VH-VL binders against b7j9k3. Designs and how they scored, part 35

Target 1, 255 residues: b7j9k3
Amino acid sequence: MTTEPGDRAWVLHHYPYGDTSLIVELFTRTQGRLGVLAKGARRARSALARIEAGRPLWVRWLGRGELPVLAQAEELGPFLPLNPLQNLSLFYVNELLLRLTQRRDPFPDLFQVYEETIDALCSEPGEGWYLRRFERRLLENLGWAPDLAHCAECGRSPDAASSEHWLYQAAHGVFCRAHAPDAAVAIEAAALVWLRGAMQTRSMPVWNSSLRRCLEQELLVHLGGRPLESRRLLTAYLRRTQPAMTIQKREEHSE
Key: E = the ipSAE of ESMFold2; O = the ipSAE of OpenDDE; V2 = 0.75 times the mean of E and O plus 0.25 times the DockQ between their complexes.

## First folded at step 15 (VH-VL; framework fv_tislelizumab)

Design n1 (at its last look DockQ between E and O 0.43; V2 from the best seeds 0.50)
Fold by ESMFold2, look of step 15:
Structure n1 (fold): chain C 255 residues (1-255), chain A 121 residues (1-121), chain B 107 residues (1-107)
Amino acid sequence: as target 1 above (255 residues)
Amino acid sequence: QVQLQESGPGLVKPSETLSLTCTVSGGSISDYYWHWIRQPPGKGLEWIGVIYYSGSTYYNPSLKSRVTISKDTSKNQVSLKLSSVTAADTAVYYCARVDYEGSYLEYFDYWGQGTTVTVSS
Amino acid sequence: DIVMTQSPDSLAVSLGERATINCKSSQHVSDYVAWYQQKPGQPPKLLINDASNRATGVPDRFSGSGYGTDFTLTISSLQAEDVAVYYCQQYWSTPYTFGQGTKLEIK
């Protein structure tokens, strides 16, 4: 009897090891992030599946140490090619996991959100609201999500029906306008309530850009002052392509 | 078309209070955030503060103790008061608005013509 | 405060040639940078937001790029109406701050 169960996994990153092998960072359903040695994976006739980001795999590994050996890797369903902007979004999500999680630390809720995020980015032209949900869920799973339900000074709560703005300060939380700190950014009360909820929408919320600023500032606190390479590559790509990202907008200032 | 026009005194004595008004035409001030920004001679622009449509304000910390921004909906005006002025407050003063159809971030699509204020001792 | 430093302070470029203006922030501001054009006797006019997004009605000869601390504004083929002072601005954190300006002239 060979009782060697497998696991669903995604490739976050890989790099060469020796002439024919890879070291692979996986995000697995049951074990969280896992580094494995993929022996012979670079050979032209490798029996292992193509090991690349954005491809769902069924994996099995051997060994209990810090770098187990990848014993099987089988593709789960078809891989759809991603355009460059979609690949940069995937790199962003993967880089967050690589920089901010530790190996062998399971995150079953985050794994589900990761799969939903990959599904959304395969269906979208790029950068969308689903990245805000992933960022927030990541912060929650790591214990870094600020209390968004109460002003850090007075305990007052934001109201989703209100038109009021609150102040967001990374590492320090949220503040009602009466207790605004010296360095902060405005954020809508409705956006704070959205971040506390299910965070489900297929359209861009009007507040998505203010959410991105707040979440990026929070993540940067935990990145040790070293920004994400995926964001640098995104801006280099956008310069090369002269992007024409369209936002619905009415013209109100022509004469 | 929304148009913004600043008005106020051209010359103010040191230690007095500078009072400026931004008059808005072609639209209501009630639904927008209004910013004041100034440009000292030979220097870059300086953000002064904002008034939200709720009437709440947020000010540049460097000016916070001396600044009051207010609005008068009946006159469709936004006002700036800066107390205890010195020569360092000599600048062109602008009112500005963010275009909320595109973004809630603080880059400014709509600017007034500006008004020059000189503080002379 | 985040200091925005532009270079050069002034620039002379022949008609039809490329002009490049640089802006450096004193700390990381991601891509939360805008560019403005200011002609004599006029208020600033928004050209670029989020480092690379052209504002509505801005000709495609204007482009922006950058991330983190280093940003550029490029005019791919200078026209006579582009003579102005150009400013960068960060909106990563309060207080929001502007560069000192770059004067662009015809050579």
Scores: ipSAE 0.607, ipTM 0.801, lowest interface PAE 1.6, mean pLDDT 83
Fold by OpenDDE, look of step 15:
Structure n1 (fold): chain C 255 residues (1-255), chain A 121 residues (1-121), chain B 107 residues (1-107)
Amino acid sequence: as target 1 above (255 residues)
Amino acid sequence: QVQLQESGPGLVKPSETLSLTCTVSGGSISDYYWHWIRQPPGKGLEWIGVIYYSGSTYYNPSLKSRVTISKDTSKNQVSLKLSSVTAADTAVYYCARVDYEGSYLEYFDYWGQGTTVTVSS
Amino acid sequence: DIVMTQSPDSLAVSLGERATINCKSSQHVSDYVAWYQQKPGQPPKLLINDASNRATGVPDRFSGSGYGTDFTLTISSLQAEDVAVYYCQQYWSTPYTFGQGTKLEIK
């Protein structure tokens, strides 16, 4: 059996396989989502016991089949305990990858965005802009991102300097007010410009709801109309734990 | 505290244009989204449309061809016009606002008391 | 348009008892649901936003739950002043739509 070269990886999910093994879903830089069999990982004092979501690993695997054997797993960083909010955010991001990506389809750019997202959820817990960024980048990498630069009917472009409102419709993209469909999500022009840009800075809190709805609607199309459990849990958690905002609604600052 | 008060003719003839005004006190209309909602007697609520702080409007498709919402910042008023009215347009008309300026969360924290409009010959 | 369907159309509950009103959306609307209370001759009053957030000044006996397509308004212990018509509303997408209303009475 030929050993594949090592790769940087994040654990997305793992589940028991037999009495002593785990199947581990990894997100790797060069291989994309990769399922591996971690033999003996369930044994007491196993060196593979450190397989946890939110921890970067250097991994090697044996075999070229659908489920190669995990040969090596080394920690690339310290264990960082996440609070419930951070864990749910990570769970959400991971579930998106699990549901929407195929194994052995690498997305190096998305991998970087993924790492940046994890950094952001650690440094800015409770914010949502980095999740929106990840969602958009995921859609872009998968080739599913609608054009946000032009009205789908007339080709006009949103102006960030304008307070004009545009309409978003899943799969179709954006529409100016003159060509708005019957059902759509309203979104400020500046928010669209942010969303189609580099998204290196946080979005304005007032955009959070619209951005969330737009991207959620888009993702839901590709999820086959089956929403993510993680999203539901995350939203529920935020409502329970976040104090009522005086000037802004709770969800405008969440997710 | 912001207060909304609808006003207009209580009676409109069929085929005429219904004109209502929402006068706002205790705050400027310039920074908020303003909605019109109506309720036929003994029935539920129907969203008519919205005017954004930018002046952009969006209407219920069912009424789009007949509805115009506008605002006058100098008077701190939001207006509704509904053309070609029929008996089906008989309702209590409310103006409403979202509590946070610039918010896209379109639930309504503030309501006027409503004004009754009857369409009758 | 997204259709919001409430159930039941009318409900009679004894004082001090739990009242439960359901609302179903024709499509997934996440948590973008509000509940209103309307008493005769008055405009609707916001009770719940974001499916489960009590609006300011709303008594603790009112609670909302749900995510996706199924939503519930609960009054844990019905009071006399709670007699009203209740409406759910989605604000996921335009046009924003309301349920047909549920008339709550004292048994």
Scores: ipSAE 0.450, ipTM 0.793, lowest interface PAE 1.4, mean pLDDT 90
ESMFold2 (binder alone), look of step 15: mean pLDDT 89; pTM 0.918

Design n2 (at its last look DockQ between E and O 0.55; V2 from the best seeds 0.00; counts 0 for: pae O 5.4 > 2)
Fold by ESMFold2, look of step 15:
Structure n2 (fold): chain C 255 residues (1-255), chain A 121 residues (1-121), chain B 107 residues (1-107)
Amino acid sequence: as target 1 above (255 residues)
Amino acid sequence: QVQLQESGPGLVKPSETLSLTCTVSGGSISDYYWHWIRQPPGKGLEWIGVIYYSGSTYYNPSLKSRVTISKDTSKNQVSLKLSSVTAADTAVYYCARVDYEGSYLEYFDYWGQGTTVTVSS
Amino acid sequence: DIVMTQSPDSLAVSLGERATINCKSSQLVSDYVAWYQQKPGQPPKLLINDASNRATGVPDRFSGSGYGTDFTLTISSLQAEDVAVYYCQQYWSTPYTFGQGTKLEIK
């Protein structure tokens, strides 16, 4: 039927199935994560567009089973030529979705954040702020984001204008200095306020590594303490290509 | 260049308060986070705590009931007080800073020379 | 508390040969690990931060690797001045903790 809509999707991952086919994990605008069988996708004569991560597609699928058949795939939007660092960052974002979401669970707000993350990754390579935003928005959309507005003990609020450091404890939230738990890490009050906002930064905040530590700890609660392969590979890549890297102080906020 | 020099009494009696000062020269303490770390004789290192440039502090939970870290910007000094000392507090005490050009995470790119404190009656 | 366990406790290596020191954390610490060199009568000196980033002025014969719980410091060609005790340190979670040290000697 010509009145059936397609859906906008991104490839998260694929692997071979049989001689000529792929099993593809898609992140779709309307259905969330979806596994599909792309019959004949590995043949040179395939009618389907090339199935690869970072390529936006218009897709249709058939069937209600656990592995519907990909009936149509055509490329959308501009090509995203990625260097190795950008590809590893994309792998990281995709691995988070693959590990933490269920198939057929729609996340339209997260889909928008995913597209913004891919755009930022292409436009501002080597910056980390968009990864921190994606991590936080993922936690928010899945209902796992802690309250960052109030100390978990006394209700006091962090102030972005303050130079004060707070304590972050994964699964338990944030604490003012007076109520510090035994196992926690320091984080800047401004970083907590940034995480509550739109997280729209064009340059790396000076506290990005502190943010990375807190967000990674929070994600690990839901990953069962099992590390991400993409993080290991990204770390290994940076060691081989940037052995003398210096992290420099950045402005706290750009807006 | 920035130099850190710890100073203090060297010998402290049990149950008294150990008081140490880290004097910074060649730079301002206002731009850094300052830590205290100790090393008992022939043993490894133990992190004591930190003071941030805001004046906020955070202490090793094992010591926090006995520890105070403070700073005096006008003297360019960072201080450590440890109350109710015992022989277990005998150590070399270091002040250290976090990498100013880095992420302000808790690894230490610059250390003082250390000062030996002995607790004995 | 996160326990950082180094192996071996001591190591003897011939000049010009490779020395390898291992550090294992009791919990995942991502790449929030540093390595220090301490010579007799001196304070520790930072060698490596973030598991693999060599600190300024450190010779390139020193390298670090690892992610998660298992970390390695490698000296690719041992020099006489490398005789020291080496410490790993995690800064993943409080309290921040150090390994017990590995004493490196010349054979």
Scores: ipSAE 0.603, ipTM 0.800, lowest interface PAE 1.8, mean pLDDT 84
Fold by OpenDDE, look of step 15:
Structure n2 (fold): chain C 255 residues (1-255), chain A 121 residues (1-121), chain B 107 residues (1-107)
Amino acid sequence: as target 1 above (255 residues)
Amino acid sequence: QVQLQESGPGLVKPSETLSLTCTVSGGSISDYYWHWIRQPPGKGLEWIGVIYYSGSTYYNPSLKSRVTISKDTSKNQVSLKLSSVTAADTAVYYCARVDYEGSYLEYFDYWGQGTTVTVSS
Amino acid sequence: DIVMTQSPDSLAVSLGERATINCKSSQLVSDYVAWYQQKPGQPPKLLINDASNRATGVPDRFSGSGYGTDFTLTISSLQAEDVAVYYCQQYWSTPYTFGQGTKLEIK
């Protein structure tokens, strides 16, 4: 069996396979999501024992099947201990990839965004803007992102200089007030402009709720109406640990 | 502490316009979202609409064609107008505020005492 | 519109006993659910926001839970002053909607 070329990868998830092996879900730069069989990974003193989420790896695998064998895994960076909030945020991002991407479907741009998200998660714990960025980029890469630049009905564009609020509806995109559907999420024009842009800067805290709801609604469409476990856990964690936080601050930390 | 007080005519004739005012004390209306909610006698609550700090409004689609919400910052008042009223519009009308300024979480921490409006000939 | 359906419509519970009120949304609303208590002649009073966060001044005996479509308000030990009508509300999407209410009485 010929070994595939090496690739940079992140561990999304792993689970036991038999007594001594793991199935590992990787997110790779060139292969997209990749499932590999890590033989012997559960054995004591295994060289593969350091397969953990949130750590970049250089990986090589054998075989071209659905579940190739992990042949090599080298750590590309030090272990970075994450606090519970950071871990839940990582879990959320990873769950999105696991549920919404297909194996062997590469997204190099999204891979970069993923790495940037992890960096931001580490450097700016409790913030949510980088998760919104990731969500939007994920939707864009998957071809599911609705147009945020035009009212779906009349084509009018949100103006960032305007304090006007627009209405967001999953799958359909945005609507001006005149053409708002019966059910929608209100969102400020400036927030929409941010969301359709490069999103290199932090979003305004006042947008947090609307942005979160809009993107959550959109993602739920593609999740088949099944909510993310990570989101539920994150919410539960925040309620337990930060009961006295203001609503806005809670949202900043929620996702 | 912020206080909300609804006021207006307790009786309105059918087909006329119901006009209510919410007078706010203990804080400026400029920084918050203000909602109107009504409750028919012995029934549940119905959200009517909202006016944002920016002046933007959004109404319940069921009432959109008849509802106008506005604010007067000089008087620190929020107003509700409901046109072409019928007996179905008989209710206690509440103005309400979201607790955190700028928050898009539309649950209501502050309520007025409500004002009863009866639509009758 | 998102429909919020409470159950039961009425509930009688003995003093000191647990009262449980359920609320179901017609679609996913995450944790964007609030609970209110309304006593006769008074406006609704916020009890719970974000499905499980007690509002300021709310006694510890009140708790909320749920995520997605199923939500629960629990009073761990019913007190006489807890006699009221309780409403759930979603604020996930406009128009914001309330449950039909649950009348809680002492058995």
Scores: ipSAE 0.018, ipTM 0.623, lowest interface PAE 5.4, mean pLDDT 88
ESMFold2 (binder alone), look of step 15: mean pLDDT 89; pTM 0.919

Design n3 (at its last look DockQ between E and O 0.49; V2 from the best seeds 0.00; counts 0 for: pae O 6.3 > 2)
Fold by ESMFold2, look of step 15:
Structure n3 (fold): chain C 255 residues (1-255), chain A 121 residues (1-121), chain B 107 residues (1-107)
Amino acid sequence: as target 1 above (255 residues)
Amino acid sequence: QVQLQESGPGLVKPSETLSLTCTVSGGSISDYYWHWIRQPPGKGLEWIGVIYYSGSTYYNPSLKSRVTISKDTSKNQVSLKLSSVTAADTAVYYCARVDYEGSYLEYFDYWGQGTTVTVSS
Amino acid sequence: DIVMTQSPDSLAVSLGERATINCKSSQSVLDYVAWYQQKPGQPPKLLINDASNRATGVPDRFSGSGYGTDFTLTISSLQAEDVAVYYCQQYWSTPYTFGQGTKLEIK
C-alpha cells in the first residue's frame, strides 16, 4: 500500500507553459518555496483550473528534480474577496518571497506569518500594519534583522515613553543620538519598540512612514538595490486613487 | 498659516561664528521638526541639518564639526550656529519644516523667506 | 552621499507646450523624491512629493513620475508664471540631497 504525502500551500505566482500548462510557484508549509509544472491546467474543465494567488491549496507533486509535476491541487478555505489595493499588497508580499527565498528551503514560522498576513489584509483593507509586520518577520526568519533593542555602539535601549528619536542605518542597526552614523534616517523610539512586540494596532501610527522607509531600506540591501515591481505598482495605485490624505484636507482648512 | 522669519547679522568675518535665528509664528515649534538649508549665490541647495521635537539633532556630515542647531521654546525660535566660517559659507540660509500630520518624511513644504549671509573681511 | 543629477541644465519651451525635466539618482531611492520650483528672489516651493503626489495648491499641469533612479517632472502646458529654476530632492537617506537645478525659460 502506497501513500502519497500532501501539503498545505499558497500560490505566489504562475505563468503559462506551452498551450495548456502553467508553471506555478508555491509556498508550502513543509518544503518552503516550490516550483511545479501544472500540466493541462489551462484546459477547459481541468481539475487544476483554479490555481490563483491568494487561495490556499492542498497539493501533491511527483518527482524530486528541479520542476516536479503537480499531481493534485484542491482548493482549501473560502475565497478571499480582495479589492485592487489588497491584491497589489498580496503581490508585494508574494514578490518579497519570490525575490528573497530559495526553493526547497523550509521556513515554518514564516509560513505561519504569511497566512496571518493574508488574514489581516482581508480584515484590514489596503496597505496597513500587517505589511510592516510581514517585512520585519521576513527579515528575522532570513537572519537579516538587526538588533532593535540596543544601540549598535553603546548598548543603550530605546524607550517608547521617552519620545526620543533614534537613527536607523540599514545593515548596521539602530543608534542613539549620541552615536549617529553618517548615513541614516530618523525613527521614533516607539516604532522600534513596536517592531519588537506583537506589531498589532487598530490604525497605523503617525510614525508609519518613517518605519516603512527603514524596513524598505533593509529589504533593498538584500534585493541587491533593485526595487520590487509590486512596490512601484502599489504606490502608483495609491496616488491615482487616494490623492487626498488627512494632511491635505487639513492644509486646505488652515488659516 | 504658520510663518517663518530668519534673522541674523548679514555680514560675518572669516573664522568667526555665524549665528542665525528662525522665529516661528502661527504655531508652536514644539510640534514639528525643523531643518536648515542653505543656497550659495547662483548655486543649488544644501541640507544642513535637523532638530527634532525631542531636541535631538542630526547634521550633514560635511558640516557636522562646525554646526549646532538648537531651539528656544519660550521664544518659539530655532537657531543655527556655524563656526569657523569662510567665503564658501556665503549663502541664503533657510529654515524649513516638513509636511505636518505624520509624514515624518523630509520634503519641505514650509520655508522661511531666507536670510542672506555674506562672509567677507 | 546620493547624487541627484538633473537634465537638462536649462530648457526653453514655448507657451502652451510641454516641458520635461529629468532627474537621476546615483542609487535607488524608490519614490522618495520631491520637486521644487524656485522663482527669483523667493524660497523654493514644493511641487511634488513621493515622486508623483502634487502638493496642496499646485496646478494640475504639473505632474511627476518615476521610480527607483529615474524621475521626471512634466509641465503639460507651460504658462508664463512657470519661468523658474526647478530642483529635485531625495529623502531616502541622509544627507538629503538636491539636484543642481534646471532653469526653465519661455522660448
Scores: ipSAE 0.658, ipTM 0.829, lowest interface PAE 1.6, mean pLDDT 84
Fold by OpenDDE, look of step 15:
Structure n3 (fold): chain C 255 residues (1-255), chain A 121 residues (1-121), chain B 107 residues (1-107)
Amino acid sequence: as target 1 above (255 residues)
Amino acid sequence: QVQLQESGPGLVKPSETLSLTCTVSGGSISDYYWHWIRQPPGKGLEWIGVIYYSGSTYYNPSLKSRVTISKDTSKNQVSLKLSSVTAADTAVYYCARVDYEGSYLEYFDYWGQGTTVTVSS
Amino acid sequence: DIVMTQSPDSLAVSLGERATINCKSSQSVLDYVAWYQQKPGQPPKLLINDASNRATGVPDRFSGSGYGTDFTLTISSLQAEDVAVYYCQQYWSTPYTFGQGTKLEIK
């Protein structure tokens, strides 16, 4: 068996396989999501025992099958002590990848966004803009992102300079007020412009709720109506620690 | 503490326009989203519409063609107009606010006491 | 429109006993559900938001639960002042919609 070329990877999830091994779900730059068998990883003093989510690795694997054997795993960075919120956020991002991507489907651009998301998660805990960015980029990479530049009915475009509100509907995209469907999520034009752009800057706090709901609605369609456990937990955590309004206030003051 | 008070004619004739005003005290109407909700006698609640801090409005599709919501920042008032009223529009009308500015789609934590409007000839 | 359906329409519970009111949405609204208490001649009062978050000043005996399509309001120990009509509301999507209400009385 020839060893595949090495790749930069992040651990998304791992679970036991037999008494001594782990199956590890990796997100790699060149291979996309990659499942590997980490033989002996559960053994005491295993060099592979440090396989944890949120840590970048250099990995090599043997075989081209569905579950190649992990041949090498080297840490590319220090362990980052994450607080519960950060951990839940990471869990959320990872669960999205696990649920919505297929193995061996590379997304180099998304991989970069993923890394940037982790960086933002570490540097700006409690913020949501980088999650929205990740969600949108994920949808875009998967080819599921609806057009946000035009009303699905008349083709009008949201203007960031306008105070006009638009309506978002999952799978269909955006509608101007004149062509709004019966049920939709209201969102400001400027928020749509942000969402369809590079998203290199923070979203405005006033957009947080609308952006969250729009993207959550969209993702839910692709999740088959089964919401993410991570999102549920994240929401529950935020609710327990900070009322939603308090979170918004904090976000406004942090800008 | 913010207080909301609805006012308007208690009686409106069929086919006429119902006009209500929500006067806000203890805070500015600016930067908040204001909603109108009504409740027919002995029935549940129906959301009428919203006016955003930007002035944009969104109405219940069931009432869209007849509803106009506006605001006057100088008077710190939000207004509701409902045209072509019928007996079905008899209800207690409430203005409501989301507790935090910048929230488009939220629950209502501030309510007026409501004003009763009866549509009768 | 998203339809919110409460059950039961009316409920009689003894003082000190648990009262449970259910609300079902016609589609998933995640946790974007609020509960209100309305007493005669008064506007609705917010009890619960985000399905399970007690609003400010709401007694601990009130609790909300649920995610997706099934939601529950629970009063752990019914008090005399809890006699009212209770409404669930979704704010996931416009138009916002309310349940038909549940009348809670003392047995």
Scores: ipSAE 0.021, ipTM 0.574, lowest interface PAE 6.3, mean pLDDT 89
ESMFold2 (binder alone), look of step 15: mean pLDDT 89; pTM 0.915

